# Ledger of designs, part 10: VH-VL binders against Protein AF-9 homolog (yaf9)

Target 1, 217 residues: Protein AF-9 homolog (yaf9), of Schizosaccharomyces pombe (q10319)
Amino acid sequence: MAPNTRVSKCQISRPILVGNDAKPLTKEEKEKAPTDHTHTWRIFVEGVDGEDISKWVRKVVFKLHDTYNNPTRTIESPPFEVIETGWGEFDIMVRIFFAPEAHEKALTFYHHLKLHPYGPRMEEMKASGGLVESVQYEEIVFNEPFEYTYKLLSQNPIGDGHGLAVESEPDHPFSQQLEQDEADKLDFAIQEVKKTIEMYKQQVQSLQGQKSSTPVE
Short names: E, the ipSAE of ESMFold2; O, the ipSAE of OpenDDE; V2, 0.75 times the mean of E and O plus 0.25 times the DockQ between their complexes.

## First folded at step 1 (VH-VL)

Design p27 (framework fv_adalimumab_6cr1; at its last look DockQ between E and O 0.03; V2 from the best seeds 0.00; counts 0 for: pae E 18.4 > 2, placed apart)
Fold by ESMFold2-Fast, scan of step 1:
Structure p27 (fold): chain C 217 residues (1-217), chain A 128 residues (1-128), chain B 107 residues (1-107)
Amino acid sequence: as target 1 above (217 residues)
Amino acid sequence: EVQLVESGGGLVQPGRSLRLSCAASGFTFDDYAMHWVRQAPGKGLEWVSAISWNSGSIDYADSVEGRFTISRDNAKNSLYLQMNSLRAEDTAVYYCAKDQYSSGTKSAGYSSYYFDYWGQGTLVTVSS
Amino acid sequence: DIQMTQSPSSLSASVGDRVTITCRASQGISNYLAWYQQKPGKAPKLLIYAASTLQSGVPSRFSGSGSGTDFTLTISSLQPEDVATYYCQKYNSAPYTFGQGTKVEIK
């Protein structure tokens, strides 16, 4: 078999979503939650466009506020998420781990948990009954990865190959066409993220309607 | 080919300052973390400082914290080490070293790894 | 801070001998360990990374092993050009500490 060494002049990237959603507790949910809790929330790490990131992510560790029992939550299989209840906003440490064969250090993100409507979408969040979403688009770049990672990512492209870039040539001079191509790729990625988030939001609203004591119309 | 060339070394009196430079070529400088490593005459290697590709993450060895400042100029493909309050114990050959980082995000930054290329070194002698 | 200790400090062996150098970390560093070779008057060169992976161009007589706290660099058949000082280095996190070095000479 080929040795597991670094692939020179190779760069591969993968987009992921790191974020949370939240909503006020229903009357029934409040009966099951601690008396001071006001919201249910979910922190997650997800692929874009339905990508199964478990193919290259070994586990995700979420470090919650110290007031939670067992605040360090290790998730070794998808979905890479934690669902909890609470009353306050705080920073959640999110660590993404790779297989030992990848020889990649864990990536650490800090996500500020959002429970209340905010930002440019505040009115939309209020209109949804207080359903909040706060999602970060992250592009993970693997520079000169080990053969292990190179093979895994090359065999599992995202959609039509988006999020995969392999350099086969030296740096080229700047050009207007290259700049336009990069802008188009970024616009496409943003639209895909928005589509995924909207789809997720609709799914969450659907589930809320099924569980809620108040019918959704 | 990757090439790192240090300059700025010389004889300096205790308590004075000196600035080292490292000129990089043969790779995309602004994509990699960079390091300074020193070696006192007849002694072993001592890691001194690290700076990430965008200067967002900087680390120092305890022995130089508060006295040395690492910086970079990506437009000039150059790495710097500003050494203040120099002591006899700072006498060493100072090497510029290129990091081999593997993964990260543009937002969160990149982790440092081992040093795949080194410069020839520049000698700093702190003596009266 | 994690301390890196090498042994022996120096050794003298004959051409063709198997040479073993050890490196110990005071705390676990997984396989985030590199080995460097430094010839007199020259800058160090990377030999091995990830405890056991040879850098391209490094002769196959060099090998590395170990994980956690105990690591070994082996030269299976010592050659004249291998006369140098060898250093281990942890890189799991800052500080990127080196061992004190092992000087290898030929009898």
Scores: ipSAE 0.578, ipTM 0.781, lowest interface PAE 1.9, mean pLDDT 84
Fold by OpenDDE, look of step 2:
Structure p27 (fold): chain C 217 residues (1-217), chain A 128 residues (1-128), chain B 107 residues (1-107)
Amino acid sequence: as target 1 above (217 residues)
Amino acid sequence: EVQLVESGGGLVQPGRSLRLSCAASGFTFDDYAMHWVRQAPGKGLEWVSAISWNSGSIDYADSVEGRFTISRDNAKNSLYLQMNSLRAEDTAVYYCAKDQYSSGTKSAGYSSYYFDYWGQGTLVTVSS
Amino acid sequence: DIQMTQSPSSLSASVGDRVTITCRASQGISNYLAWYQQKPGKAPKLLIYAASTLQSGVPSRFSGSGSGTDFTLTISSLQPEDVATYYCQKYNSAPYTFGQGTKVEIK
């Protein structure tokens, strides 16, 4: 078979984790950090269940906020991560380049950097000293991959081909429980946004009411 | 047919500067990363520098970092290597090399980091 | 930095002989290895990429194998036109280091 033959009508998918960790700087660390920085954080791309994704990932490019020196960070070998200090949350562009043999175009993801405790587990995060973890489960789908890619990615099936484990294990964090937790986080976020919208609506109404009560002398 | 033609080589004294050029044809130049590779007389191949299709990503070998500058003009289908502070150890045939795969969606970065086409090279001799 | 070491540095064989060249990486590079042929006075030519994939137009007598740290280029039946220096190259990460080369001659 010609090395560059695509497997027709076939799809193969691989899961990855895109996310960040963060923690507050200690007093000592603050003295060494740039002015106003409050947190250390790590953005990363990882395989699920400890998978070595370097077999099919060539490099990862992280685009940080423009306020950083050299905001474009290229990581060509594992671990695919960037560690920095900062004070603000912002979106990070994560571009994954695949092995040349895969003949696939790079994929781009966006991750919102989380530095502060959030969501339904906010109190737990606070109790843990402000340790924050924000991870997204992403599935990379290869449509009609080359035979090489198909063979490579089919060798290590993640899971029974059927759904996520019900519970997360220390070595297998991805589970239905984790999905539910993420869903809960999203729901919480949606509720907070709704509250915020309602608050602003009330403020606008209040301001409009005050304008109507000013007698045009 | 893919063609790469290097020029600009010659004899120079240590500490001097030289600029190499590579004229590309036979392919969509701005779709591919380009590279410089050199070979000292009677020695092996040494990767020198790489540049992405839009010049957004550039890499150098440690041996030339800070002294050499790679650049390209896509409108002219040309690759360049500005060599400053030349040393005797820089004496070599310098090859222009094409990256194997196109960037496809014009993503920033290199595609393959191995070379499917090479020029015939241009000789640079650094001697007192 | 990852070092690339070829063996042997030179060899002489007869027409029709099986020739084997090895390339060793000091660290694992998966299958990110290419092989080049350079004839005397000529530019290098790509033979193999991804450790074992034959470049289009390259004779089938050439083959590559290996993964991780140990790689092999094989010429199943050496021909007169195969007189050249062969180089391996890693491309898993920068620098894109070449082996020192293996000179192949005919007896």
Scores: ipSAE 0.000, ipTM 0.516, lowest interface PAE 14.3, mean pLDDT 85
Fold by ESMFold2, look of step 2:
Structure p27 (fold): chain C 217 residues (1-217), chain A 128 residues (1-128), chain B 107 residues (1-107)
Amino acid sequence: as target 1 above (217 residues)
Amino acid sequence: EVQLVESGGGLVQPGRSLRLSCAASGFTFDDYAMHWVRQAPGKGLEWVSAISWNSGSIDYADSVEGRFTISRDNAKNSLYLQMNSLRAEDTAVYYCAKDQYSSGTKSAGYSSYYFDYWGQGTLVTVSS
Amino acid sequence: DIQMTQSPSSLSASVGDRVTITCRASQGISNYLAWYQQKPGKAPKLLIYAASTLQSGVPSRFSGSGSGTDFTLTISSLQPEDVATYYCQKYNSAPYTFGQGTKVEIK
């Protein structure tokens, strides 16, 4: 493959999760937060099933509401996240930058920050004491990528769910059914990842509250 | 402020051609996929066509494929729809619509296929 | 192709009433569903995407729920400015089909 040449009839996909989680502040956390804040929250971009996206994601920029100090937050290494406190729900611009050698434009998402239980999982969120997740499964599609990107992604596969395809034809008789089958797989995967994230989040919070250098109740 | 302004609609006989234009302003046009959506008088909405930021990915509804051609000129912030072999069932208000989540790169493109900003539309009437 | 069926086709309600509109897909579409509001003589406006995520600037009296094949748009307390036709739209795959619409009027 020649340098700076696109790979013909090649489509590579990589799954990511874009979203936020949130919980109500504890009494101790409220003492350290602005008076009218009610929640802590985390906006993030991460891989599915533990995949390391930093090999092809250069940085992520999160644009917060203008009321936050330094509302444009640039994260240049994993974890690609911002942790804050607040009281209101608003749109966060999430911009994902790729390696410069890939010559790909940054990808922009607008994520609506969720703090309060909502949607079909509302009762689960209420039962968890107000732990809220709003996470979208997205697939980054590299259509006929430059050789740099092709080699990078081909040498860093994602488990058994490789997103490499050659000769994609949207008008094929099976394309609607194939897209639906893939959407179904993604929905189940997202549900499993969300449950795992909640489990780890609770473990992390418990460990942080029990550090030897922190006050104990 | 995002603005989309369609033009080029009018009365035309079946079998003839018409070209629609959409002038965009208030956002970085070449960061987004763009769409045409139509609405027959007194009827619901029908998605017509999509074009990625660099024209590298183009899609059509079955009802117009082979007859309509979507295109864009990023230097002029303009979207176009060339409509050939027009039929009575093509009579509609045609809306230019902006995709919400497309950064438009050919190799890393993203389209959401739901539309956060719409023009006011231009009426195309196909009648003998 | 996946068909999108809305019900009711029209309704009349009083200011302050709770209004519910349903949308049914002929096959599963996960949560890839949007809701639009179209006021008379105007272009549609996005209300909800991902079945339940409220678009920025949309009043909190609007909410969405559902997944798979059955989806609901709810207006918790109908206001005069909510007189419009409401459309659901699937976007899991081509074609990106809209429902037939539900016209909402004030009694």
Scores: ipSAE 0.000, ipTM 0.432, lowest interface PAE 18.4, mean pLDDT 79
ESMFold2 (binder alone), look of step 2: mean pLDDT 91; pTM 0.922

Design p28 (framework fv_ramucirumab)
Fold by ESMFold2-Fast, scan of step 1:
Structure p28 (fold): chain C 217 residues (1-217), chain A 127 residues (1-127), chain B 107 residues (1-107)
Amino acid sequence: as target 1 above (217 residues)
Amino acid sequence: EVQLVQSGGGLVKPGGSLRLSCAASGFTFSSYSMNWVRQAPGKGLEWVSSISSSSSYIYYADSVKGRFTISRDNAKNSLYLQMNSLRAEDTAVYYCARDWGTSGKTPGDYYYYMDVWGQGTMVTVSS
Amino acid sequence: DIQMTQSPSSVSASIGDRVTITCRASQGISSWLGWYQQKPGKAPKLLIYAASSLQSGVPSRFSGSGSGTYFTLTISSLQAEDFAVYFCQQANSFPYTFGGGTKVDIK
């Protein structure tokens, strides 16, 4: 019997992506959707750089707008996502649960569902036939984690020092190294967002190819 | 007064080149995406090309890709369309037009129309 | 690309008449459709945005309605200055596409 105890003066972080992608409904898809729906969309929680987050995430709960049937969607195995159709943009509650052995409370994020081209990449989204992507880089921080979490994440580090233990320093001011680490994390997140867009474009092209080969369309 | 003033049209033989200009005044040109839209005699409107505010994103209609080049000079408040390898089917009045976004029902929803247009310049491609 | 089909291609009407022009999208565009007026020898002018919102300075006799794939532009009492070609434009997705136009002749 080994007791699971906290690791003092220790902080470990893990990056995740919380976001959505969306595209206008095809003529065929509209025949199966409610008459006022204009888009198909996907909300997701994903690891950065292909990390299998199911190793430390137990489940994700998505709370959609109350106009949806069964608006609370519980996903207990990867992929942690929900695919739906709709016409309006709204806030989705995303709640992430950890293994009981972690002794960590669930974390809540809010993601504003984006269906229409927007922001600095608006022209790119318009040119792609209305393919939209809105992805947030979030960092989950474990302060004085239990040995369970410490061992799990330390044995599976990723990217720019994620999963490595850092001595917590609440009384110290801003540091140059911390500033550089944050800049590097942002650059990495931007690359992951670009990769997700490209993969989504390929999915749409694949689907369109399948439909164009069907003579009854 | 917000306005777009065009120049550079004319008569050219097939295979020839022309450069169209569009001069903006009365608004912050560098903050807006711009378009070229054409209209063949007696026909409808056809979008030709667009350029983002910083020139980072440039798009062309399939009919002109590889032959036309859109560009802008924000210091001079000017938009350009370089037209090469012109064909008879390129004969049209060419308009420059400003992209204009309006908010939808939810904050963050934007939809784009063309709210300010140049007077048009005629391009005739014939032998 | 979203195809915009406009009808009729032309209409002749008397001053004071109610004129209705229709526009049909090949895909659902919610309410994100604009209407433009083009007078002979002039550039197009935006009349209506978001299917039913009247652009500043446009006379109240112009109105738009519709959503999804079917839209109408109505001129409640046709005036001499309304001689023009009218075009719809979808604003839902790129590339921008226009209807073929409806020519309104006043008699």
Scores: ipSAE 0.000, ipTM 0.407, lowest interface PAE 17.7, mean pLDDT 79

Design p29 (framework fv_adalimumab_6cr1)
Fold by ESMFold2-Fast, scan of step 1:
Structure p29 (fold): chain C 217 residues (1-217), chain A 124 residues (1-124), chain B 107 residues (1-107)
Amino acid sequence: as target 1 above (217 residues)
Amino acid sequence: EVQLVESGGGLVQPGRSLRLSCAASGFTFDDYAMHWVRQAPGKGLEWVSAISWNSGSIDYADSVEGRFTISRDNAKNSLYLQMNSLRAEDTAVYYCAKDYTQSRKGTGYYFDYWGQGTLVTVSS
Amino acid sequence: DIQMTQSPSSLSASVGDRVTITCRASQGISNYLAWYQQKPGKAPKLLIYAASTLQSGVPSRFSGSGSGTDFTLTISSLQPEDVATYYCQKYNSAPYTFGQGTKVEIK
């Protein structure tokens, strides 16, 4: 019993970050992890600008490498993340589900887990003691969304009007504006990721502290 | 130095409306999320509402959702709380609070600076 | 909703005593926890964020620990100026709920 009405000539989008951060295990952490594990890492789906994406994302399913116990991790409430330890880099399937009322198909992304310093920021990562980040800026586009989604997202515009509904027209030029808009969004996402790394570092240290404080008997 | 100054509090009858203001200075207002936190006389702190730097994300406590509206005017460095359908249980000191984290670098939702508060008394 | 419970609700201790205040979340919140101090008639002051990170200008006798569901605020050597009510606050997601507070008094 789905609503059967779409908003014609309408496109609305939402930016999200799909990515991971990672760092080498400390001596103390290695004593608690499997012998072959070298890093702690976090895979996540987050909004840009601190957007609470749980308003329109119902759950995220992360499919880890088959060597992990319970490799299919279903996260039904924020934060949409998984924290693990490991030694190898592999592709993680990230599947995003929307409310049934949206009548939208789940979206699937693949993220290659990065544990080692790489790319243009390799020297920065090395200087941080091997703290690595690999984040993808993704834009979820709803073409002719059902009224449920249109109303929900239109009531919560983000980033100077980013994610607002746009009427689709055959002769409306978008190319230069979209290119500049994407560059601005990417710069913002990079800044957001730097904050996220610091919070992740604190989370990992906090989790190790909790393991130490947990009563055994 | 960072300063947050609340105003607009006072005695108001149940069912009426009241608008609170918070004037911010000493920091780049449009780079930070802002919050309202209240405290009933002799009671604990209760988070009321949050608004992101660009008004793109707004959250409310269940106790006030549908009755209160948070807003901001970045050109005036001001935060507002429109309170409708006031009830006796809304009686509290209302604090304006600044988010710790610069919003273009994320959000923290923990508060490094607070105003002195403005008292709202809802009674007949 | 995640519930935040502090214990004790109040305590009285002597100057120089070690004071420990506990905060418990009904569900895991990682390290997304802050501690505040509120002196009588004043606005709250941020003491600690990310469960264990001391805010600039806060005396070193204050420390925080814990992660997940169980958190503690410790004052290693209580001073007269520490008479206040202390609050924990979760910030992993809305609502950004405070604990009910712990009142610290001098004997």
Scores: ipSAE 0.000, ipTM 0.424, lowest interface PAE 17.8, mean pLDDT 80

Design p3 (framework fv_adalimumab_6cr1)
Fold by ESMFold2-Fast, scan of step 1:
Structure p3 (fold): chain C 217 residues (1-217), chain A 124 residues (1-124), chain B 107 residues (1-107)
Amino acid sequence: as target 1 above (217 residues)
Amino acid sequence: EVQLVESGGGLVQPGRSLRLSCAASGFTFDDYAMHWVRQAPGKGLEWVSAISWNSGSIDYADSVEGRFTISRDNAKNSLYLQMNSLRAEDTAVYYCAKGAYTQRSGEPYYFDYWGQGTLVTVSS
Amino acid sequence: DIQMTQSPSSLSASVGDRVTITCRASQGISNYLAWYQQKPGKAPKLLIYAASTLQSGVPSRFSGSGSGTDFTLTISSLQPEDVATYYCQKYNSAPYTFGQGTKVEIK
């Protein structure tokens, strides 16, 4: 069995969409939802132009607001989405995992859930009866990917060569070592953000426990 | 006992600026959303602006967006409204109001406590 | 955005009368509706929230009802101290729009 090794001087990228759509609950939907909920919404991770990202994405974890039952939702097969009802806008953590054979770190994105018309398309959304769409275009870049990833992605190129493996120039002003240093710094920054969020969640829980008593019956 | 005390109102010329303050006491200020509501002489209540407990979410009424800035200082238990490019139509009593539920609970909230108001008159 | 309309704009009634004020939202707001009382020269005071829940310390002659788009505030037996302007407010989301107010006076 040949070892899975890095493909030197190669870079492959893949675009993805991270976002949500939402609409006000219909009369029928209100009968089935909690009485305080006003909207149905969907958070998702999708490929651009219908690409089947399950070829290289193994699972997506969505962390919803703590008021939801089982707020950590693990989706191990497509479609990579969660459909819920609610009334509030909040940040959803979206974490994308790759196969262990890829030897790639999970990627974390934060998406602010939008339920109400907003931004340049606000009037269009209002005209549609409150249908809202908020989508982020993200580009995942694999620098010197392992052969596992290289084989999967290079055999399925996207668009006019976007996402194809490209050999790095020998005399590039920035070395592979500099790129690795930047990746290490980014990983540290991501871990610090995660710590801050976790500490913040713990502070919120502590403050709620301190200030809010359980109702007396 | 919850108390909200507004200050900073007065007579100001059109096109000038004015800053309002609201001093809060009697509750954990950094757990609640805060609001500014105004009322022109002889008219009804108009919601002006809202700020979440951590300043992460801020909303404005269309009539003041781009001219007014809401802010808070949780260490000082204070809410502010910076009013720029003032117009005669901004003449009103400005009230500070507190959201009812701890915003961290995620529940929608009404305004359970109000200050006494501070009068802003925009006139030449 | 959602419009809040009150009816009537003003009314005059006698002490002991039953007074009814209505509030209509142009779109559904579930039960996220509050009623406020404002006496002349004073700040508004919360009377009712969640359409029908009476705020602590508010006299039992005040009651609220309704859901979705149509809401009612009732004073079962009007007292002299109830002379005020009454406002409804949506609070499901920004903007936190108030109705135009209903002025209640005694004959």
Scores: ipSAE 0.000, ipTM 0.406, lowest interface PAE 20.2, mean pLDDT 80

Design p31 (framework fv_namilumab)
Fold by ESMFold2-Fast, scan of step 1:
Structure p31 (fold): chain C 217 residues (1-217), chain A 124 residues (1-124), chain B 107 residues (1-107)
Amino acid sequence: as target 1 above (217 residues)
Amino acid sequence: QVQLVQSGAEVKKPGASVKVSCKAFGYTFTSYYLHWVRQAPGQGLEWVGWINPYSGGTNYAQKFQGRVTMTRDTSISTAYMELSRLRSDDTAVYYCARDSYGPSRKEGYTFDYWGQGTMVTVSS
Amino acid sequence: DIQMTQSPSSVSASVGDRVTIACRASQSISTYLNWYQQRPGKAPQLLIYAASSLQSGVPSRFSGSGSGTDFTLTINSLQPEDFATYYCQQSYSTPWTFGGGTKLEIK
């Protein structure tokens, strides 16, 4: 039994990906979607290098545009994502909640949904048939975390980032603080972009395969 | 029914700041982006930036980065543009305009409704 | 930034004429192109969106065409109220940019 107290002069960080991918609707998808919808899109919160973030993220709440039915989407188990169809771009509020034992406030991000080819990778997106990806690499910083969080993250390292605990310096932030998304900001490195797109494709293909292999009830 | 009403003309000295307001009527304020576009006397249109009234998120043209701040107050359906360290070449009519990127327009972004404009004069 | 070039900068015409205004983008913008009309002393008004879609309430004598980099606004059978300045605007990526404008003057 260890008391759950804050670890003094300690800062521990964990990277996450917050973003969306999107593509034009296929003929099959158009038949099932509202007639004015042009794209299918996915908003997500994911770990880097395949980290299972459900170990320290309890749930993610996505607040979609108010014109969507049930625009507040609460996802309590991985994958932390929402798949929808639409035709317009808008800001999605993404709120990340931690285990109660962490005694940490929820973090709020705003992500501008991208549906159309844009930016430095515009030609690559066009060449893919309109597959769009807008992903941001974010560092979640825990300043003086409770022992629960410190031990959890230190015992579950990621890739070359094991034991991401660092002593806080006077010039560093004293609280969790994240900037809002900027629509024209460059995304994370091309390797992360390709990985995210590939994961999305695999998930879509898996869902399509499952529907084909299981008899319709 | 949809209307954007802007604050009145301003006269400022070089180095001062100006804050222009844009009050929305006849639609759900948080459902549409608001842009700010300026026009110097006898010149063309120049985009300054946008604000999403729902999130408070903003995007500014690089030329104005560091001098412009866009905010909103959802309780009174009003957006604001503040431009600091004014120069004589900031003299222009400043317009707010609604962007129809929401579910009402599937063909992409358009500036479908404009405010009447606010003349900002910077003179010594 | 995507540069938008309009030609001509001014055109003189008479009521009943067919007027054509051109707009060129420095890179492909698909059909993400809007046209605005600005009458003297007034705010701009949306005429055409998505290169060729007519805004509700805008007279059918206005039409737009084009895709990629080259776009055209056409006014068929010019009316007195059409003497104004016209601007194209790309809505493909930020920063949104406008053409330099085309002033339509009475001949």
Scores: ipSAE 0.000, ipTM 0.430, lowest interface PAE 13.1, mean pLDDT 80

Design p32 (framework fv_ramucirumab)
Fold by ESMFold2-Fast, scan of step 1:
Structure p32 (fold): chain C 217 residues (1-217), chain A 124 residues (1-124), chain B 107 residues (1-107)
Amino acid sequence: as target 1 above (217 residues)
Amino acid sequence: EVQLVQSGGGLVKPGGSLRLSCAASGFTFSSYSMNWVRQAPGKGLEWVSSISSSSSYIYYADSVKGRFTISRDNAKNSLYLQMNSLRAEDTAVYYCARDEYSPTRKAGSYFDYWGQGTMVTVSS
Amino acid sequence: DIQMTQSPSSVSASIGDRVTITCRASQGISSWLGWYQQKPGKAPKLLIYAASSLQSGVPSRFSGSGSGTYFTLTISSLQAEDFAVYFCQQANSFPYTFGGGTKVDIK
């Protein structure tokens, strides 16, 4: 085995999506679920643009509300997700673990589970029969990563995909002017995400170029 | 409160075997990588072995490769070290240790909690 | 393997003294170094991680500095409970390696 050493003065980053989707239970699903449950929902950790994050994410631990049986859910292989039914919105702790070769500490994120239409896309969600999506765009930064991580990420470039990030969930009455302002903010955020992804693709390409231009033996 | 309680150990002849145990409490054991670190009497610390939370990644010091086996049982919150073909040079206090838990984006493996240690004496 | 060399091997100091311990790596390890305290008959305790970050619950009189191949642990005002052996550890690459230790005696 080759020694695993840190890459000095190097920074490599990966965007990920931490989020949930949800929908009201169908008549058939209600017959199978507890009587007080109103929705089926999914919490997940995914790469942008279909990136297979299992190449560098070892496992994801989701901590659900204590009212669920076995509320700590450990997912050691993709897809990194949990599907459940419920009636309430609550915070889910999401802990991401890396391979020991990465020598990186686990990262903790908190995601507020959304079951009801909200935000700039509220009318769209209502029109879709109550289909809800709430996705956080997160940036994982590896400072002076070990060669294991540097090599792995440098050889697996990210596509041009983007994650959806919703800035707010207003509980105030909807208005057309507010909708326009929120749509403009969302468009800006989407463009910023696309630019950020392109930056990381260029960073990966730059690191690959640097590695290819120097003797490696 | 985080606790790592060790058991096993003892006196054994060269070529013999021993199994060490480390029982964890006060934290989510299945979420942490675990390590064995040893210390010969009056000497310094030597890292022996590491095991990832899911047992997917296991590493050994060259001095123990092929003779020692690290394992864990997450359902029982326990870490083990099976030591075979013991040599006089393996005489040491053996510590189980947890990789540092951190909610921040800092890198590196540091041992934040240690067991009390188990003495292993290999004598001819 | 990365070799960690500590100096001095022992130091005798009075309560209130400033004590400095040095650790040198045989190759560059950036800031990936930790410091541990071990009292007689006890397991080691983590003091400093990432060369200069103070572990929660550790007194502020302990501080770490350095990067690359040269690192120091400083105790600004030695207390009676600081009687111990101190070890550095590199977290740069497998296998993890420790320094030989520095014994601090209060005299």
Scores: ipSAE 0.000, ipTM 0.404, lowest interface PAE 21.5, mean pLDDT 78

